# Designs tried in a protein design chat: miniprotein binders against q9h3h3. Part 98

Target 1, 235 residues: q9h3h3
Amino acid sequence: EDGFTAEHLAAEAMAADMDPWLVFDARTTPATELDAWLAKYPPSQVTRYGDPGSPNSEPVGWIAVYGQGYSPNSGDVQGLQAAWEALQTSGRPITPGTLRQLAITHHVLSGKWLMHLAPGFKLDHAWAGIARAVVEGQLQVAKVSPRAKEGGRQVICVYTDDFTDRLGVLEADSAIRAAGIKCLLTYKPDVYTYLGIYRANRWHLCPTLYESRFQLGGSARGSRVLDRANNVELT
Below, E stands for the ipSAE of ESMFold2; O stands for the ipSAE of OpenDDE; V2 stands for 0.75 times the mean of E and O plus 0.25 times the DockQ between their complexes.

## First folded at step 9 (miniprotein)

Design h95
Fold by ESMFold2-Fast, scan of step 9:
Structure h95 (fold): chain B 235 residues (1-235), chain A 82 residues (1-82)
Amino acid sequence: as target 1 above (235 residues)
Amino acid sequence: SETIEVTVTEETSPEEVAEEIVKALEEGAEKVRLTAYGREAIERALEAIFIVGKRLGRKFRITVTIEEEDGKVKYIITISLE
């Protein structure tokens, strides 16, 4: 089947979502407190399972910043999962279009720009830039993984509310670039995450819809965005 | 006759590289070539290949070439469908 590695990755993702999160919530906390919070909880030093020598002694699943206008809407994830199981049992073709329709039907529309960075100053600096953009209203919500193992990369996720809204996805990319981010970005709809599609990739299902690369003096405010599924340059 | 080039570093996500490899091969690429410099990069490349083996569901071949470039050991791993 998918094997041990895929099961292990799914279990780790579930555990992170279930463990406590460190959250800066701009809906209830003054923006003036952000810099102190970022200094207290740099993601390169916050450990996944806690360490008396780190900022946290207890497990932390995610470090997150919620914008003032953030309103969570995961859609009907339960209905999505039931429909996915029915689709697999039906023997009907499983295609990117089928998943897109499933997501729309169940209103599971959120998606995220992902960046993977090694623990260290560059990660902490990138996260601080993203967090400030969220609190200032240029982005809606973001999270970053804690340090799970020495030498392993950490991920920053910057969310948009509708992966079918191409303009909104591109606007988020521009805001990330304006925050000083220069690394590779990839965009993934949450429907693929909820369905564990990384494990079901045998049907040519690419969970990554867009790729963004920084360009010196480039187009569209410093980035080139590729629609990976269609191999079409958007900027 | 397309060959997709991927550079693997100590910062590379094995899961992302595996996803790229599977997609490229399923979309008709003849080969995917991974280039890695140093032990940590090669370990990440091998982890990605292991993930490909679990997810692809089709037979594929791997060849490994070791070269020296600018005094450093360069690992080249080429993946193709059987």
Scores: ipSAE 0.000, ipTM 0.086, lowest interface PAE 24.9, mean pLDDT 78

Design m10
Fold by ESMFold2-Fast, scan of step 9:
Structure m10 (fold): chain B 235 residues (1-235), chain A 85 residues (1-85)
Amino acid sequence: as target 1 above (235 residues)
Amino acid sequence: SPEEIREEIEELLEKAEELLEEAEKLFKEGVDPRKAKYLLMEVFKLLWEALRLAEKLGNRELLERAYELIRRAWELLLKLRELLK
């Protein structure tokens, strides 16, 4: 954890969105160029604020890979924020169901599987696997944080377009596992991120909808997925 | 002591609010959004420490004040991100 809270990580991620990104865009770049790009920009070596001794001399917020079919849709974030303010002023109960309805109404449906890894070979290997899955069409889009100046774990985010589509969320988990990822994964809808709902929120909401743990089953590797809201194993 | 912890929280909240107001002014005037971002990151550091201490002290009033400033700071961060992404 290295002293970082969910709040600190969320704010840093939001700030990183505002700085330049290193992007491999499979919509405009041949897939054959991916391995060279990954070798040039391993996330354990790319520095958050630039260093002449690293792959980047200038600040980098995120290292990202866009799939060939990727079509971004962030929804109506401004409308979501206005509705959230109105809800708080109304005095009506704030529940997971209420936030889900706000997200649906304003089309803010994206969410992401998160994995946190220390800088090093394991991080770089995991990112390369995810990046290849994106370029090959098994995942839509992913990004990884650069190495922070204060140190600590880095995060890989693998996005899905609709957090209310449970089957789609589970299919993304399967694709992540097929890419060789064995670490703990947690799934968070972007609506919680945009509204600033963290681990220690005043409404006692859990922003994590699912957890995925690696499990070797039979002749194939798979995962055990837990629905955090209902405490039900989907496996 | 509880009194010393209370004073520390008050100082953290006051400093955070001052920096937050400066960041809000820069955003409203459309001046130096990068400076606004750096100020806002410092605001969050101060507020999370205030939140940690308020939880430890068990003071509901200070906890509520920290949450309100965090909400306000996050609202500005989201607006700034929409401008700069």
Scores: ipSAE 0.469, ipTM 0.765, lowest interface PAE 2.1, mean pLDDT 86

Design m11
Fold by ESMFold2-Fast, scan of step 9:
Structure m11 (fold): chain B 235 residues (1-235), chain A 85 residues (1-85)
Amino acid sequence: as target 1 above (235 residues)
Amino acid sequence: SPEEIREEIEELLEKAEELLEEAEKLFKEGVDPRKAKLLLMEVFKLLWEALRLAEKLGNRELLERAYELIRRAWELLLKLRELLK
């Protein structure tokens, strides 16, 4: 239950990347098959390590939907890692600006909107909405965690290509809201994920750049987005 | 006692380093990457317990040793992920 649990969760998420994924790939699969696939693999029922009573008998790391235009570009993660080691060895201060510069230099620019939901109908409904938005082209790629043995909250990740492109980040938020999502969203650059920087870290860095809160009525956008770094609300 | 907690941290760090070295060897030799992943998950469990105890004890030396092993384990985890994705 302590602060170091965040490091354990980061390592478990990285391990999930190495286990098999259940993927609906819109580049090779007709969009008409999506509803059947979503019914077969609801995230609240897919188990992390497999169970004969669940949709999967074998381990599943992630459930993902790839859009028609999806072209994975992770950047130079190995170069980023080497530069990170050099930075730590140098004794120089580790700051948000320094990490941003490392990410730009090594083209590790992707980031994601995160939403955490309890297993159940609301999670499955939210995931279905996101998956349809991906297949229809409003979002590029998304994934959701399977149900852990302990029954904790599950996470939906909606990716954007470039965390420094504020307009692109905001457009993704709008598409998520248009899909019917009303819960709190937080945006995290993948550079923090690759370097193992979670909420509790030794450098006291906040890996969250933006927060999005749904507004009931009141604006054309349907949400309020806060720039966490500058503590300013964007329209 | 503080001395007993110190001994427990030392044992956790020693065991973690042994398993980490085994995982590093498997990765270097290109052998059984799934076993290397399982060893790394055990390494992280041991290191987070060591980190928790070292922070509670307030021992900077042990805390820094735990962080160094976590850094090294994370480096290998990233390399394994790139290999196995």
Scores: ipSAE 0.378, ipTM 0.718, lowest interface PAE 2.4, mean pLDDT 86

Design m12 (at its last look DockQ between E and O 0.83; V2 from the best seeds 0.00; counts 0 for: pae E 2.3 > 1.5)
Fold by ESMFold2-Fast, scan of step 9:
Structure m12 (fold): chain B 235 residues (1-235), chain A 85 residues (1-85)
Amino acid sequence: as target 1 above (235 residues)
Amino acid sequence: SPEEIREEIEELLEKAEELLEEAEKLFKEGVDPRKAKELLLEVFKLLWEALRLAEKLGNRELLERAYELIRRAWELLLKLRELLK
């Protein structure tokens, strides 16, 4: 049932992209307004389809914060999809390498660190920390899911521009940890999201590229980042 | 029983394909993208349950049918998302 839930939630997340978003856009809004906006729209209280008792009466797909330097670049998703269909009909092996090449060819390079948290204070606190890091320029853009009817876990997505830029991916992880986040993080390139590579995929590909675990050692703390596909420690 | 599980999978796949065809028609006609989206979410619910049961049963033919319908449904969902984002 865990697998069923993950795949169904993936489809719901894609569908949520099509519904209205609540956005704090630091490109046009002063940073001084962020705290009031966060207080008005805590993700544990914003409902997916609207509710008279919540901050929203209308459906909300995502709650997002755009950094000052945010420049959306989804690449050529249509070209990616066509190439993916051709690859599947060719009968050739589908591997992380072939997906990486398709993504590069079609400029679908963005990716995201994912964290899943139960609705409540810890979620709202984590989101506030991430949002502040975005507005302060330490992260580029982030979004969080609204509360579902059943009250299941919500997801915070922290984006980077280029999943092939390992240093950039690691820098984002460091910024997330600096914001006080201690839970498990996994990194997923948007090419996997667009092509439907989730936990129970038919090609048995790892659905995420990296995994970050909080690690405390003596008086110092940090994270251990693992390349999941190659089982190689990066930090 | 294995026979009852097989019948349940076939019913799930049949219903999913009917709803998927309806969503595909709405998309092709450019009519009611909101309904097409709602139909696709129901299709995925049915297909993930069919996939779970087919894996439990160990029936490769049913697994392949579920994967093919998931592929079609996902392709349409992505096209709708690109259209409506």
Scores: ipSAE 0.601, ipTM 0.830, lowest interface PAE 1.6, mean pLDDT 87
Fold by OpenDDE base, look of step 10:
Structure m12 (fold): chain B 235 residues (1-235), chain A 85 residues (1-85)
Amino acid sequence: as target 1 above (235 residues)
Amino acid sequence: SPEEIREEIEELLEKAEELLEEAEKLFKEGVDPRKAKELLLEVFKLLWEALRLAEKLGNRELLERAYELIRRAWELLLKLRELLK
């Protein structure tokens, strides 16, 4: 994969936020309808631009599932951006601690576990597992990218409310593993997305705070979680 | 050659800046947010390639120029997102 594929996918993901979403909202829709909805809109078949023969005729930015406890809170993204511009202009050193403090100050605390999967049965099965976990209240909210024209990997995002709450981040990892997901997971705060912090950035900041690897026969969690900033295993 | 790579990076940066300025203009005029979004995605493609080549070349100046354009493009994308949300 080209070194900037992840950055390009992130820009496309931001652009996709502006298009209509296919949403299953467990707050308003009975859980018994989830299986029919998943069958109607399998992520591997839903196309980004509503291609002929796809389940969607119109462009779809994301397919999402909202849990019963989901409350959208984006914080002060505009204030965060203004503070970030001012910080860049100041010439002050920018560290992960700086970004954490900006996020806290502006209440932009959301983060997500990310998994990248090729289109097909594995993706649709993974998504169905995550969607069930959200509807069952083990996870708050998740989204998956639709299939692109060029193909490529699709991304499932599983959100947590606070990237600074290590326990909450680890609980979400456990729930993802319990849903049968065995692939590599990376955790990225949304503040890094909003500030344009990707793999290649002028400050050499790692945009990934945590990495989760599936472990057979391990602890009840079924994964090893690495703190990427400190290079320490948390589990 | 390193000189050919430099020239390619400069061409990518110039084209990215032109498209970015067009996108910024479209946004400011409120004419077509979708077109501005499409232009920005092209800008990012050019800038990612410019960064890749500049990293390969080890040219700090070209890296800094690319990072600045990425910053501007990202800020515009976020503004568009807020407008169309």
Scores: ipSAE 0.455, ipTM 0.813, lowest interface PAE 0.9, mean pLDDT 89
Fold by ESMFold2, look of step 10:
Structure m12 (fold): chain B 235 residues (1-235), chain A 85 residues (1-85)
Amino acid sequence: as target 1 above (235 residues)
Amino acid sequence: SPEEIREEIEELLEKAEELLEEAEKLFKEGVDPRKAKELLLEVFKLLWEALRLAEKLGNRELLERAYELIRRAWELLLKLRELLK
């Protein structure tokens, strides 16, 4: 398939971080207001640049829900970038283990489960389920892209605190499945995002650490999770 | 032909570098960071196309030029992200 589709979108996603966000913040807003907020701002209708007829009049980079325990901490991203430049000039090998250690050293440990859905009821329903899981405390923070003028799939990102904490990552997968999500999920540590390491990179690194697939032979909400780095099933 | 593809890649890379230098200048001067962001998005579109063609051609030198420009563009994009929060 076209190997640059995700990489092309990576730069746009970083640029979207710089535009206004629509946020439901459970730390300051009662949970009883969530349904009204979701109805006002369905991700299939919120537009990237505030198109006529959309619920937003201004550009929106992301639609997000913050859980009551959400404490933003991107870590030492500047130090990470500097160490990455030094590593590239050092002649040392660049491996997944090297990236993992760099992330640990600079405390850039967050990562995210990703799912891509076309605009419409399925997307809005999936987002609503994720948003409720965040407000109820099963997940900590999630965001969804708005609708682009070109139409096309949108992304839901469900964050976890520490990509090296496999139990926490699997717990987030379970919470996503409990919300009724059946599509493929992929997990990407934020360290790869901050360093601009995409699928077609010089080192042939794979930024996808885990994959989660809906399990057909088990309970309807089961999943099968594969560790791509070690080629082992975690479930 | 392979030579026509090589020439297209070089044209894309030259244009991308020109726009990147303009974006870097705007950032250094501290004026119009929104324009710098728009230039960077165009830079990435040109660089992805150049990279796609360079991989199809299998040309190591052109791949390395594209990756270096991508690295510079990402560095500036991250600086803009920090500035605009």
Scores: ipSAE 0.438, ipTM 0.742, lowest interface PAE 2.3, mean pLDDT 87
ESMFold2 (binder alone), look of step 10: mean pLDDT 87; pTM 0.867

Design m13
Fold by ESMFold2-Fast, scan of step 9:
Structure m13 (fold): chain B 235 residues (1-235), chain A 85 residues (1-85)
Amino acid sequence: as target 1 above (235 residues)
Amino acid sequence: SPEEIREEIEELLEKAEELLEEAEKLFKEGVDPRKAKELLIEVFKLLWEALRLAEKLGNRELLERAYELIRRAWELLLKLRELLK
């Protein structure tokens, strides 16, 4: 997506966090109910602002599945924001390293694998696979955007607790691939999301830390993962 | 044409700042946070168009003004998200 749409859609995605979510919570709901829930709320049919012709009459920001062991921890986002304001006014260079240190200091460690898919059967099938992996315990938590009025691709986000834990990030990638996902994946730490680091950022920072590409045969993982910051192959 | 583009950018920046100040006031007074959210989305649409045109025009002053308003708007958006999540 070009810079214009990325900037506008990034703000809209942040706004979606503030609207109601449709959640399947495996901590309180039996796994046997998942298939019916997925059939009732396919992401290609759930509309962002509600519509009598869709599964929802009211606005929906996100469709999410929480794993049985999921324990949310956003860290100190307020402290992160204050430190970010101070850094911007200090004249010190803004680099991936300084953002990583801010994140560690304020315990804003979560991150996510992102995949973008057009509305339709393939999106709904991919989401169902991810949701089952979450409920079965191979992934912690995931969410998918509803269908926007303006159209365009929808995003599936698969979260990990700590973007500095390389093994955890790679294990999530492996589980996504095991669920049958073959499209390009990129990994973004939530600190970048909170601070507005998208493709068109003024500091020209790369907005993702890792990239995963599907590969056929010979690999137990089913994918090739690159560390974008250090330009090294992890798998 | 360059003069007309400059005028268009200034109008976009002025409108964006007006809406941003309205959103900031609503947030500060604790009134209608959902309207503040809607205003911010409109602000970003205006600011992104201003940024695009300023880059095309090559006007560094207008480009920096757009970046500063984007910074202000994003800071408010994050504060609002923390309040409404």
Scores: ipSAE 0.511, ipTM 0.771, lowest interface PAE 2.0, mean pLDDT 87

Design m14
Fold by ESMFold2-Fast, scan of step 9:
Structure m14 (fold): chain B 235 residues (1-235), chain A 85 residues (1-85)
Amino acid sequence: as target 1 above (235 residues)
Amino acid sequence: SPEEIREEIEELLEKAEELLEEAEKLFKEGVDPRKAKELLFEVFKLLWEALRLAEKLGNRELLERAYELIRRAWELLLKLRELLK
């Protein structure tokens, strides 16, 4: 029941990558301009396909903030696809381990923490917090989806350079929590996105590597992080 | 009712495959990648509806056919994304 919806949303997200983005690039834009930019383009009001009543008249795929140190590296996606087709034809088991190895071999290492929020003040506030953390250097890069015409939930994606670097993934989680984010977070490596690993995939793989739940404090850790692939609590 | 749903699924799958083949041809020939992208999203719409109905009907054969076409459509989508972005 949720499987086709997850694939539908994933395909729409891939389409969004091909449309124009609204970007605050801290590598070339002074940090003092961020608050005005956030006020001009709140994600709850920016429309996916443009509208005279919204901040944008033309389609917007993503609203993004690039940190001062941001250096994009998508790896060899074409080589990854060729190897994936060969793996499927080989009869070898398709497991998290074999996918991890394909990702490493082809340098497709980036991944992201995902949070889904309804359009409105809470979404805009959460995005502003994330954007400020990116510009201040606690996070590397983030993006948020514009408002769909049907008005469903929007997604904030916070990227890390290397999903195999568990410490780096956990540090990003801590920075998200420090920015005031309290909702459920899930972590997905980009290799899973490129290979079409969603909730109801045919290989029955867990579509995310980590899950983070907010913790009020009082214990020694800021959040509870579960390694979903191995079913082990990391915090 | 079940037989009518089966026929509806088969029609959706046939139309999706025809449009997918058209999109694949446009991509291979390097002609109008934006049109190929538009066709591909029409393919996904048809396949998601076919998947929903096949799941409701409980028909494994039709479900597997929908998954195979989704796999092909996804593969083409990734190639188009690399080309257009």
Scores: ipSAE 0.241, ipTM 0.606, lowest interface PAE 3.9, mean pLDDT 85

Design m15
Fold by ESMFold2-Fast, scan of step 9:
Structure m15 (fold): chain B 235 residues (1-235), chain A 85 residues (1-85)
Amino acid sequence: as target 1 above (235 residues)
Amino acid sequence: SPEEIREEIEELLEKAEELLEEAEKLFKEGVDPRKAKELLYEVFKLLWEALRLAEKLGNRELLERAYELIRRAWELLLKLRELLK
C-alpha cells in the first residue's frame, strides 16, 4: 500500500475538497461536544455520496476537526503555478530543492501526515484519538475521508503548517503516536499536491518527504522516521 | 501481448481526453461545476491506470501523453476548487 496508494487517494482528496465538509471547529464549539460529534459521524459509516443507511443523506467530501488555534493559510497558489511553468520552461533542474524554494517564495508551506486504514472500528478509534489530540492542542488540524461507494481504505490527514520545519513535522508524528496510532505514516507537502506531482511523475520526484514506522517496546519517541528525499534516518 | 497493452493504454487516454474536454467545456460555459468535478474524478481514474500500464510497458510516448493529460486535469481541478469554495 506504499506511496502509490497515497497518490491515488491524494487525487480523490482534491475532488472531495469541493464537496461539503462535516466540521468540528474547536474555535467556536466547546470541547465537551466532541465525543457526541464523533459518535454521530464515525468515518466508517459516513458515506461519500450519501445513503439512507448512513449518518448523511447528502454528499460529504471530508470529515474535519479544526484546533482552537488553527489559522488556515494556503499561500499564493496562483503565483506558485506561474513560477512552476516558468521553471519548466527555463531548463533549470527540477529537484526537491527547487520545489522547496518555490514553496517558500510563494508561502505554500503546509503539509500532512497520511495514514490509510480499512473501514471499521480501528479506523473510527484512530480518528477519535486524532480528533481529541487536535481539540487538546497537540495537533493543529486533521481530516478523514468518508467511506467510498465501492469500499476500500480511508485516509486520515494530519496537517502541519510548515513542511520545511523538520522539528515541527517530527513533533506532529510524536503526537500522532501518543494518540495511539501504530500504522505506517507518510508525509507529503501540499506544494506537490497543488502542482499535480504524483508517484510516477516525469521529473522522478518522490512526493513523500518522510515515512514513519511504529516501534514496539523501549522507544521513547514511539517511531522510526525516514527522510525519503535524502534517504536518511532521522530517528 | 505488448501490442494489446498498447491498445488498452491508447483507449484509456482517448476516453480520458474526451471526458476532460467535456469538463473543460462545462467550466468555460459556467455550467454545472459539480458535474465537471465528477468528470475530472473519472479522468484521474483512467489516467492513473494508463500511467501504471505505460510504465510497465516502458513506452515513453504514452507516458508523456498521460503526464500532459494529468497536468491539464490538475489545472482544471484547481480552478474548480477555487470556484466552488
Scores: ipSAE 0.021, ipTM 0.440, lowest interface PAE 7.0, mean pLDDT 83

Design m16
Fold by ESMFold2-Fast, scan of step 9:
Structure m16 (fold): chain B 235 residues (1-235), chain A 85 residues (1-85)
Amino acid sequence: as target 1 above (235 residues)
Amino acid sequence: SPEEIREEIEELLEKAEELLEEAEKLFKEGVDPRKAKELLMEVLKLLWEALRLAEKLGNRELLERAYELIRRAWELLLKLRELLK
């Protein structure tokens, strides 16, 4: 685990999508069952590849909570990939604006707030807060990575439907803060994940669109949000 | 030494390319897509280590070689995700 940790995490996230998920689906499961489910599957104990000593004997890619109104839409990922190849061979500049246009054209609009936490009580507590916010309708969807054998940080992903909807992105940040989360958050559109845009990319693009830092002292939103693409503070 | 680092990068890139070609073959033939995924994850691990070392060395040729192989690996990873999800 000595190399580019962010790049390794991105690849592991893609691979995790292909393995089974542990899901609490509020569309079909009463909210009263959430606390028992969270106690059964704390992310610090659920192992990525299964372990007789953990809650799971088989591989688990993600632990997820779906809100009552959740309706998945990943857009046209195949069309996006084809357009991306054409763009790279065209000699046209690869910029945040060009990627945004590809995402809109192919309806690949979802994005996510990311937080990275070490395995342990703080991770499990943060996940429980996020999961309750999803079931209560304050957030739409969230997932958390299981524990890797190496014991590195785990990631909580909180999704929004449309990364071009600034107000929706900021509302999700506010809901995360209201759930008691105080760590650094970064926002990444799924188009960047599908195209392999990460910290050390060859086009020198910032891999995240927004950054949220907890602000002590009574901000109405509980955070300071920076628009990385336009270099402007939003809150 | 810089010489030893260069040799390490070249060895990582060569091994990654061999495993990537095997993963691409398995995917193309429709044989054992989960084995193709396992090989591809090992490929990406090797390539990011090569990329890290090439950046430290400041060698543009090796850096560009690593990025090209990462591009191929990500293309295959997306195809495997679509197949296995």
Scores: ipSAE 0.294, ipTM 0.639, lowest interface PAE 3.2, mean pLDDT 85

Design m17
Fold by ESMFold2-Fast, scan of step 9:
Structure m17 (fold): chain B 235 residues (1-235), chain A 85 residues (1-85)
Amino acid sequence: as target 1 above (235 residues)
Amino acid sequence: SPEEIREEIEELLEKAEELLEEAEKLFKEGVDPRKAKELLMEVYKLLWEALRLAEKLGNRELLERAYELIRRAWELLLKLRELLK
């Protein structure tokens, strides 16, 4: 964590996408096998580059659970990238609306709720709750980072198909809360991730669209969601 | 000294660019994409060290050169990820 920039951490996460994944795929594996799989591969014990003392001897990029209805569609990421390069050289203003249009045009619509937790029981418990929600059909797909050699927080990513579908994003937040998750959540569209737009970018864009904080309340869904782009609380 | 630090940064940037060009060539020719990824991750290590030193030195030109190479490396990393996912 010390000395790492947001760009460096992002590059490591992108590199992890290209290493082998440990996947529980509910489309081909009975739900009854999930608890044994979670016990075998707790994220606090699975190491990024392998270790004789861990569940894995070889590198693992991500630990993931695919729901029964999961159908991956990353859109035209290459077309998005080319359009982004053209936009940057055009001198035209770069705004959230412009990026939203690029994402829609190239069908790069997925996004994710992120939670960062220290290695340990709370991480493993949170991941188990999310994994069960995915297998039971309340969420579509999720992944969690393995333990880094130097330590540090791990991230759980819960994906939704379309970041422009506010209701769908909020329904995912509700399902995360229903799974017992109480930590801070932030929502980021994959378009920002693919284009390498992070905090302190030159265009002053906020890559985080929503922030969710846990709150106990009878009529509330268990969370307060803030629209970070407009700095407005949702009703 | 500031001049010695500048030379170190320039050496890091030069090596990073050489490895980045090699990775880009491998990707373009469709040869050994896993090796291209390995080279690219080494490029990032060199660039992060260059950024750290350039920021400490306060040299805007060297910072801009490092960020330009990081942008170029990111473009290749995304292309490799789409190929290798």
Scores: ipSAE 0.519, ipTM 0.805, lowest interface PAE 1.8, mean pLDDT 87

